# Designs tried in a protein design chat: VH-VL binders against q9h9l3. Part 70

Target 1, 176 residues: q9h9l3
Amino acid sequence: PRKMVAIDCEMVGTGPKGHVSSLARCSIVNYNGDVLYDEYILPPCHIVDYRTRWSGIRKQHMVNATPFKIARGQILKILTGKIVVGHAIHNDFKALQYFHPKSLTRDTSHIPPLNRKADCPENATMSLKHLTKKLLNRDIQVGKSGHSSVEDAQATMELYKLVEVEWEEHLARNPP

## First folded at step 22 (VH-VL)

Design Eh5
Fold by OpenDDE, last read:
Structure Eh5 (fold): chain C 176 residues (1-176), chain A 122 residues (1-122), chain B 107 residues (1-107)
Amino acid sequence: as target 1 above (176 residues)
Amino acid sequence: EVQLVESGGGLVQPGRSLRLSCTASGFTFDYHYMDWVRQAPGKGLEWVAEIRNKFNSHTTYYAESVKGRFTISRDDSKSIVYLQMNSLRTEDTALYYCARDWFDSGYYFDYWGKGTTVTVSS
Amino acid sequence: DIQMTQSPSSVSASVGDRVTITCRASQGIRSYLNWYQQKPGKAPKLLIYDASDLQSGVPSRFSGSGSGTDFTLTISSLQPEDFASYFCQQANSFPRTFGGGTKVEME
């Protein structure tokens, strides 16, 4: 099997009303939770809304942030050829302006066995915070300081590992 | 081109100290773990120490044989990894390699320096 | 510590021969096993990582297999430049540990 990494991104608001979600931080961890990448990223457009309450991103983080184009190159280099695990990962890829092959993508927000294990409806979309609490007995995204993309990526990988065998078998029988 | 160049080796008496340096180039240094591996004359390879990158708090690990005597550190701004060796013993005599440690698909030493020789003798 | 038992310690072979080197871990190391080649007076060179992945630039005659505790490095057809020492190394736990090495010599 291909090697797995987990990714989590934080986005800020750009555009006239701040409705465009632009990548501002990206964290990537390996199968064991070691951090391969964790950089603040400078969007190509002016930031209108830092969304700090959720993103944890502040203006000071952008002072030495990696330009988006450079960061994308770095990130894609890491992701290429890997199985990429994420939660609601479509949002991360959209912010990266990159789409990973579906056959190599794992979205923990759409894994029925994971929801079942958490005593949730299999077809429901549960938050990373909820699943992490239920299955790992760990609190993430606590407080008003915003999310930690490293913690979220690590939690995502740990959640996936709980159902990896079953889910990989399922995908092998039912390739996307 | 990835390059690792060790320096600082030499002849010292037991109980003395020596500091090795490894200068890296050709890659993003602060993204990688760095390790020291040594090889006594005519012997096999022995892992000495590892220091992780800035994303992993520069956490360090040591072989039991050097724990408490050796210290691995790094200066990411200069792309240098160090090995401070104190209380040297004759059994520390070896060629010391610096190695790049990558961990995206397992953990492996994909690049090695040419090594620097440390000789501990009375 | 995880002990890596490598065998044989030496092997005599001829060009074109199939050479097999084994490495056994004292406990499970999953697939975190690497193989290195070392020629006299030279630094080690990575051949295989994660038990079976071929390092870029390494000839396809080299292959690795195994998981858990038993691993194998195979040279399908030995070439003159393959006479060297080979080492396995586990990366599952600390301390990192190497096998004792295998010297592949000319028959």
Scores: ipSAE 0.938, ipTM 0.960, lowest interface PAE 0.4, mean pLDDT 96
Fold by OpenDDE, fold request of step 23:
Structure Eh5 (fold): chain C 176 residues (1-176), chain A 122 residues (1-122), chain B 107 residues (1-107)
Amino acid sequence: as target 1 above (176 residues)
Amino acid sequence: EVQLVESGGGLVQPGRSLRLSCTASGFTFDYHYMDWVRQAPGKGLEWVAEIRNKFNSHTTYYAESVKGRFTISRDDSKSIVYLQMNSLRTEDTALYYCARDWFDSGYYFDYWGKGTTVTVSS
Amino acid sequence: DIQMTQSPSSVSASVGDRVTITCRASQGIRSYLNWYQQKPGKAPKLLIYDASDLQSGVPSRFSGSGSGTDFTLTISSLQPEDFASYFCQQANSFPRTFGGGTKVEME
């Protein structure tokens, strides 16, 4: 069986009007929640909108931030060959300009058994915050200081573990 | 190339102190956990201590046999892990290995130094 | 503490033989079991991690299996360079603990 890690990224706005989402922080945790990676990342283009209220990213975090190309290499080295767990993970991969094989990807925002366990419609897209509160009785993303990608990655892994056996069996019968 | 080089071993009397160092190179030091493992002459391996990385608060763990006497620490800016050994006993005599600890799939020691010898004798 | 009982303590074998080493944990350790090889005067070398994953650069004749409490290291066809000591190690709980070791000797 393949080994699992969970990932969560924070993005800032670049481009003429700040509408391009660029990677500014990435956190990766192992199956037990230990942090393998957590770095601020410097986008290749000028930051127009830090989106601080949501991202938690501030200008001072970019002073010694890891250049995007270097960070991407570090992150890919960790992810290669792993089952990667995330929430709405397509956004993270897009920001990383890296796409993990679908057969090795687990998106907790699209797992019907997880929603069922949380008494939510199976085909609805629920927030990480909501699922974490319902299933783990834990509050994440509190306050106005922005998200913690480490906290979010850890919560994502714990949520997946609740349905891991059932979902892995489902995927074995129905490969993506 | 990953390299771990231990130093600081020697001959000391019981009750004395010794400080071991392990200098790392060839990898991103501050991403890894670091461990000390010792081996008494002609005996098996014994885990001594672990210190976690900067992302995990440099949390430390110790074998019961060394708790209160040994302290593991690290200087990420220099890529060095230390083992401060106080109140040394004859049973602490061993070859002390520094090991790189990775934890993406379980927890394992994927690289080891050549070791430094500590001899505690009256 | 989790005790790791390794057997046998020694085994005599010839080149080409299938060699099996067993490690039993006093309690469940999931798959957090590693195997190391140590040659005289050398540091240990990682062979298998997480019970069954082969470390990069290690020959495919080495394999690991098991979960829970019972684990096995297998050398499918012993080579001259494989005569050494082997140790299992659990990484499920603290303190980390090693098996007593198995010395593979030439018959």
Scores: ipSAE 0.946, ipTM 0.965, lowest interface PAE 0.4, mean pLDDT 97
Fold by ESMFold2, last read:
Structure Eh5 (fold): chain C 176 residues (1-176), chain A 122 residues (1-122), chain B 107 residues (1-107)
Amino acid sequence: as target 1 above (176 residues)
Amino acid sequence: EVQLVESGGGLVQPGRSLRLSCTASGFTFDYHYMDWVRQAPGKGLEWVAEIRNKFNSHTTYYAESVKGRFTISRDDSKSIVYLQMNSLRTEDTALYYCARDWFDSGYYFDYWGKGTTVTVSS
Amino acid sequence: DIQMTQSPSSVSASVGDRVTITCRASQGIRSYLNWYQQKPGKAPKLLIYDASDLQSGVPSRFSGSGSGTDFTLTISSLQPEDFASYFCQQANSFPRTFGGGTKVEME
């Protein structure tokens, strides 16, 4: 079985005191890491906190950003019918205001065989940065200029490939 | 409706240059990879060149037979793919197709133009 | 470069026949194998991508199978509109390469 993409999103603060997380960038990559989608997205509500230190989003990125409703349509067209890989992927789907079938969802923050390969407790929730350093010998999310959602999506796909055969067999035997 | 319309073909002497254009409409052009594929009269298909999308730096790839002579490029604002063909040879004689390339599951040419004919002859 | 050997080069068949075309890669290409149909004077049309996935609008009598080096296109019951040439194409590596084609013609 193999029709899979990986996704990562960056969010900004909206709502009271900027505490609501709203989608401001989304990146989707194919199995080989080729980029299917990478757009800045304008939230439908006022941005209170760009969260630039983590999100990498600045005011200039919003000037030509795709409105949320249009971006959501573009993104869902790519995701529909596919196995979607992400890290703590619930947050990405929440920001998209979207439910993807659990049987087609893979979350690298919750895969016991992946944790075992990293010498981490099987049921711990591990950060993407930590798993990537341990298992791929790569540093991601370096510095204070924000994360790259392309880099993070590519790392997520590479991590999944390390356990893909084992985990897909496990899910076939144990449907969610 | 998806459309790919090639133009710029013609009769050209060996050693001369020709520029092909492919005008695209009806889809999100700047998200797709674009390729040129050619077919000599009565012969099979030969891949010529690929240019990737804006998210993959518009990276280009070429068949060995055309490397150094042909240049693929694109203008995403106009939805046009170009093939600049320099130092043309009689072996370049073919019908040249523009192809849309999608890559969510493998890589495949899911739509083709009608082609434009290039004839290289004395 | 990956060479694609397609067989047979031609097949003579009647409406209703089952037609099988094979394609062999000179090295492993995973599932990255596509099939195209081409009628005289027309551009190629995608039938099957990623070895076995049917393109939208293609009749279910077409099917693809295989992985690695050996791939098959099957037409379960030939129709009058299926008399055409068929090409396989690998997309595993550059350069992209096509098989030599198979002409399906009326006997």
Scores: ipSAE 0.861, ipTM 0.927, lowest interface PAE 0.6, mean pLDDT 94
Fold by ESMFold2, look of step 22:
Structure Eh5 (fold): chain C 176 residues (1-176), chain A 122 residues (1-122), chain B 107 residues (1-107)
Amino acid sequence: as target 1 above (176 residues)
Amino acid sequence: EVQLVESGGGLVQPGRSLRLSCTASGFTFDYHYMDWVRQAPGKGLEWVAEIRNKFNSHTTYYAESVKGRFTISRDDSKSIVYLQMNSLRTEDTALYYCARDWFDSGYYFDYWGKGTTVTVSS
Amino acid sequence: DIQMTQSPSSVSASVGDRVTITCRASQGIRSYLNWYQQKPGKAPKLLIYDASDLQSGVPSRFSGSGSGTDFTLTISSLQPEDFASYFCQQANSFPRTFGGGTKVEME
């Protein structure tokens, strides 16, 4: 199948001292960057730390946010059966309490051909901000008001497209 | 169950205006793109207009034959898509369908209403 | 605008026949090609999207193939309910455009 979406999530702190990461926003884009989903999500647990500097989440965003169970159902319907592209995507799946098949998962933080294009060590873990600046000549995550999960999901898809043919052929020869 | 119900068609003279409505139910309306497609009597299908979802700024697109005369809009709170048709011409005579447009893989009209007939005649 | 040339314009066939309909785009449209079925007095129904993906509830005797400019809809064994008109439609570019249609009728 060639059905491909990109996902990015923002998390807030729950649990003791706000150390547990809980889903508070999720954005999903199609191959062309059109937005299939972008909702604020109310965690089932009390929010201790909004982590606003990175998450962009504030108290007012939670007033009309979609409850986690409902949002998770909506998100998983979009992801099921598709190749899902993300950056450090294990964190997104962890926040969703979900395991996507490894054969259908693409993580732009660990794709050797993508690192090569950026003149970075092939086996290094690279940040989305760094790769986007080097390979797309765009600044994302600017300032201290938080990240945009829409912007980040769109950047992630464009980065994957740079290596899609090569990496898909590699995975076909080397199934996970 | 998904439903799309068009209304507002009728017989009008050239140069007049008409407003079509499409009432949607049974799905998350504000997540979908919505389109109008028309079919002249005994003819094929012609795409007319598209309006995108709330996450994509409700951006609109038009066929050249209707650009400047027709306006597509939506009210997500009521789950209604509108087509305002001004300066109607005899070649606008058709059955007008409302279509649900999904875009997880390509872009496709996965559900269609039954249509509403517009007849433009002297 | 991307022109969609659909052929043949009509097909006379019998139940059990294999029917092939072709659609050619005037420029590359990647895989963004859909197929619809329309019966008299009814709205169109999606059969195939993204060139080859079968819509849910559509019988497996329908299949689509192609990429770029040349696309094919195949009905492997025609059934009585398959006598209808078929339209291709490209979704690569605006305006969205349809082929002229193919009427599949009983010989």
Scores: ipSAE 0.841, ipTM 0.917, lowest interface PAE 0.7, mean pLDDT 94

Design Gh10
Fold by OpenDDE, fold request of step 23:
Structure Gh10 (fold): chain C 176 residues (1-176), chain A 120 residues (1-120), chain B 111 residues (1-111)
Amino acid sequence: as target 1 above (176 residues)
Amino acid sequence: QVQLVQSGAEVKKPGASVKVSCKASGYTFTNYYMHWVRQAPGQGLEWVGWIDPDSGGTFYAQKFEGRVTMTRDTSISTAYMELSRLRSDDTAVYYCARSDYSYGYEFDLWGRGTLVTVSS
Amino acid sequence: QAVLTQPPSVSGAPGQRVTISCTGSSSNIGAAYEVYWYQQLPGTAPKLLIYDNNKRPSGVPDRFSGSKSGTSASLAITGLQAEDEADYYCQSYDISLEAWVFGGGTQLTVL
């Protein structure tokens, strides 16, 4: 069976008005929550908005940040061939300019059984923060210091584990 | 109507450059990747690369790296593909095609194609 | 030099079943990447026929079906009709090349 990892990325704003989301940190954890990868990443373009309140990224983090191309290679090496769990994971893949097989992707923002467990509408898109609080009784992304992609990746994996059996069975019967 | 409208046919000499345009309408331009695919006369489809209209990020097939430049103008929902140092084997119909950036990778919308002829 | 391998041509009589194979490798179809199929009528742009291995977009008859196994995929056309005469291309993503790749195309002739 394929190994499973969870990924979470933090983005900063680049482009003329900082509206372009560029990868600035990526964290990958294994099934047990162990950190496999956690690096600050230097975008190829000038950062206009660090989005610190949300991203947790500060200018000092970019001093020794890994260049995007290098980081991308490292990340892809980890992800290739694995089941990748993430929340709204399409944004992470987009930032990585990467295509992961749909059948090997698990997006916790689109798992109806997970929403059901959280007493949310099955077809609604709930935040990672909300699901984590409701189902794990844990607060993430607190304060104004920004998010921790490691914490978010771990939470994502734990959430998925709550519905893993049911969802994997569903996918087996209904391949994406 | 959802459609991609491409610029007209081009005739170029070897060594020249060509820039093909693809105007999107009927959908949110920045929500889809724009791919470029070419087809030489009587031959199959060949992927050239893609651009993310939202970010302007590009990714090219290795074969075309250094010769192709993809750009976009979001104000007019138009993607551009420029191919330089043209040679005879670049003669082809060039298509633009969209794919969803989220969970649908299929090329579900195609332009009608732009014939680029490279001849001395 | 297509990365995915298709037969150059197939033929069938009206009402018959035909299949078009698409052979990949461990770095594309075998790497679990989905397969897509496109139909191209003469003088026209390709049209999406099958996505995600076996799903049909709106407007595509159920006579068309896709399947995937191992490093290969197949397009099946049942109840062959004259209007099905076209070129058919399979597509997938190759992780080693980091590129979208096509088959060489198959010319379907309806006899």
Scores: ipSAE 0.941, ipTM 0.963, lowest interface PAE 0.5, mean pLDDT 96
Fold by ESMFold2, fold request of step 23:
Structure Gh10 (fold): chain C 176 residues (1-176), chain A 120 residues (1-120), chain B 111 residues (1-111)
Amino acid sequence: as target 1 above (176 residues)
Amino acid sequence: QVQLVQSGAEVKKPGASVKVSCKASGYTFTNYYMHWVRQAPGQGLEWVGWIDPDSGGTFYAQKFEGRVTMTRDTSISTAYMELSRLRSDDTAVYYCARSDYSYGYEFDLWGRGTLVTVSS
Amino acid sequence: QAVLTQPPSVSGAPGQRVTISCTGSSSNIGAAYEVYWYQQLPGTAPKLLIYDNNKRPSGVPDRFSGSKSGTSASLAITGLQAEDEADYYCQSYDISLEAWVFGGGTQLTVL
């Protein structure tokens, strides 16, 4: 079977008035939740808004951050050939300027059986925080000091495991 | 209506540059990547690169690195491709085409193309 | 050389079935990347015909179908009509080139 990883990213504001979202942290965990990658990443352009209350990114994190192009190369080596799990994962791939095969992509924000387990409409887009609280009885993203992409990636993998057997069988019968 | 409207045909001499425009209408310009694809007379399709109109980020096919620049103006929903140091084998129809940045990668909307002719 | 290989031409009589092959490699179709097909009528821009290997956009009739196996893909056209006379291109993504790649194109002639 293919190896499976989970990814989560944090963004900062760049461009005019800080409205462009640029990658500033990426965390990748394996099936068991072990950290394979966790780096602060320096965007290729000036940071206008660290967005710290959501991103957890502060100026000190950028001092030794890996430049985007180098970090992207490292991340893509880990992702290539693997099933990649994320939450609203298209935002992470967009920030990486990356195209992953759709058949190897799993998005916990759009898995009907997962929503059903959480007593949510199958077509609803539910937050990672809500699904994690409801289905894992755990609080993530606590406080206003920002999200942890390691914590979020680990939660995402645990959520996927709840529906993995059913969803992988569904996808085998109904290829994306 | 949802469409991509490209600038008119260009005739250039070797060594010059050309800048082709592609104006989007009927959809949110910044929600889609914009690709450029060219087709020399009697030949197949060749991908040149893409721009993300949201961030302004670009990615070029290796063959065109150093000669192509892709830009956009989000205030008028317009993407641009500039090709410099033109040669006669750059004669082609240049298309813009969009793709979604989510899980849909298909080029579902194309401009009608801009003929660029390079001759002395 | 074209990264994806297609036959230069195929032909068929009205009402017949034709297929167009698209052969890739381990860095594109064989790496699980999806295959897309475009139809280009003479003098016009390409038009999306098949996406995600076998799905049809709205307005494309069900006599057009796609399939994928291993490192190759195929476009099938049943009930061939004169209006199907066009050039057909397959497309995928190549992770080693980090580039969108097209086949060389197939000219379909309706006899």
Scores: ipSAE 0.872, ipTM 0.934, lowest interface PAE 0.6, mean pLDDT 94
Fold by ESMFold2, look of step 22:
Structure Gh10 (fold): chain C 176 residues (1-176), chain A 120 residues (1-120), chain B 111 residues (1-111)
Amino acid sequence: as target 1 above (176 residues)
Amino acid sequence: QVQLVQSGAEVKKPGASVKVSCKASGYTFTNYYMHWVRQAPGQGLEWVGWIDPDSGGTFYAQKFEGRVTMTRDTSISTAYMELSRLRSDDTAVYYCARSDYSYGYEFDLWGRGTLVTVSS
Amino acid sequence: QAVLTQPPSVSGAPGQRVTISCTGSSSNIGAAYEVYWYQQLPGTAPKLLIYDNNKRPSGVPDRFSGSKSGTSASLAITGLQAEDEADYYCQSYDISLEAWVFGGGTQLTVL
């Protein structure tokens, strides 16, 4: 079987009025939740809005942050050939300017069995915070100091494991 | 109606530049990547690059780095591709095509193409 | 040179089955990237025919089918019809080039 990792990213605002989302942190964990990668990343454009309330990113984190091009190369090397789990994962891939094989992608925001376990409509898009509270009895993304991408990636992997056997069998019968 | 409407044919001399437009209608322009693909007469398809209309970010095939510039104007849902220092082997039909970034990568909608002829 | 290799031409009589091969490498099809097929009628833009290896968009007849194995893919056309005469291109993503790549195209002739 292929190795599996989970990814989560945090974004800051760049471009006019800070409306463009640019990658400023990326965390990758393995199947057991061990951290494989966790770096602050310096966007190639001026940061207009750190979005600290949600991102947890502050100016001090950018002082020695890894430049985007270098970080992207490191991240893609880790992701290549692996099953990658994330929550609304297309946003993470878009921020990385990256295309991952669809057959190797797992999105916890779109897994019907996971929603069913949470007593949610199977076709609904549920937040990571909500699923984690309902299914793991754990609060993540607490307060106004921002998210931890390590915490979020770990939670995403734990959520996937709740449905992994069923969902992997489903995908084997019904390739995406 | 979902469609991509491209600008008309161009005739250029070697060394000049050309700018081709692609206007999107019937869908949310900023929710899809816009790709450019060219086809020389009697030849196959060649990918040039993409632009993300949301961010304005671009990614170019290595062959075109330094000669191609992709831009967009979100107020009129229009993407542009400019190719500079034209050579006779740049003669081709230039297509725009969209792809989703969320749930699939297929180029499901194509413009009709813009013929660019480079000759002296 | 095209990154994905296709035969330059194939032919068949009406009602027959033809296949068009698409050979890639470990950096594209062999890296699990999906294969897409496009039909191009003379003088027209390419049209999506098969996506995600073997799925048909609405309006594409079920006599068109796709498959993928290892580093290669195949398009099959059964019940061949005169209107199937066109050029056919396979496409995938190449992680080493970081580029969308096409086959060289296959001209299908209906005899």
Scores: ipSAE 0.868, ipTM 0.932, lowest interface PAE 0.6, mean pLDDT 93
Fold by OpenDDE, fold request of step 23:
Structure Gh10 (fold): chain C 176 residues (1-176), chain A 120 residues (1-120), chain B 111 residues (1-111)
Amino acid sequence: as target 1 above (176 residues)
Amino acid sequence: QVQLVQSGAEVKKPGASVKVSCKASGYTFTNYYMHWVRQAPGQGLEWVGWIDPDSGGTFYAQKFEGRVTMTRDTSISTAYMELSRLRSDDTAVYYCARSDYSYGYEFDLWGRGTLVTVSS
Amino acid sequence: QAVLTQPPSVSGAPGQRVTISCTGSSSNIGAAYEVYWYQQLPGTAPKLLIYDNNKRPSGVPDRFSGSKSGTSASLAITGLQAEDEADYYCQSYDISLEAWVFGGGTQLTVL
């Protein structure tokens, strides 16, 4: 079986009015929650809005941040060939300008059995924060200091593990 | 109606530049990648690159790196592909095609193509 | 040269079954990337025929089917009809090239 990793990214605002979401941090954990990658990333364009309240990114984090092109290469090296778990993961791949095979992608924001377990509508899009609280009885993304992408990636992996057997069987019968 | 409308045929001399436009309608322009694919006369399909209309980010095939520039104007839902330093072997029909960045990579909508002829 | 390999041409009589092969490598089809198929009628733009290896978009008859195994894919057309005469292209993503790649195309002639 293929190795499994979970990914979570934080974005900052670039462009004339800061409406463009640019990758500023990426965290990747293995099946056990061990951190494989966690780096601040320097966008190719000037940062207009750090979105600190949500992203947790501050100006000081960009001082020694890894340039985007370099970080992208490092991240892709880790992801290639793996089953990648994420929450609304299409946004992470988009920010990375990366295409991952659909058959090797697991998006916890689109797993009906996970929502069912959380007593949510199966076809609804629930937040990572809500699912984590409901199913893991853990609070993430607390306070005003912003998110922790490591914490979010770990939570994502733990959530997926709750439905892994059932979902993998489903995918085997119904490949994406 | 969901469609991509491309600009008209172009005739250029070697060394010149050409800029082809692709206007999207009937869907949210920024929710899809815009790809460019060309086809030389009697030949197969060749991927040129893509642009993310939302961010303006681009990714080009290595063959065209340094010679192609893709841009977009979100206010009019239009994508542009500019190819510079044209050669005779750049003669082709150039297509724009969309793909969903979320959960579908297929090129599910195509323009009718723009013929670009490069000749002395 | 196209990254994915297709036979240049195939032919069949009306009502017959034809198959078009698409051979890739470990960096595209063999890397688990999905295969897509497009139909291009003479003088027209390509049209999506199959996506995600074996799924049909709305409007595509069930006479068309796709399959994938290992580093190769195949398009099957049953009950061949005159209007099926066209060029067919397979497509996938190559992680080593970081590019969308096409097959060389297959010209299908209906006898």
Scores: ipSAE 0.940, ipTM 0.963, lowest interface PAE 0.5, mean pLDDT 96

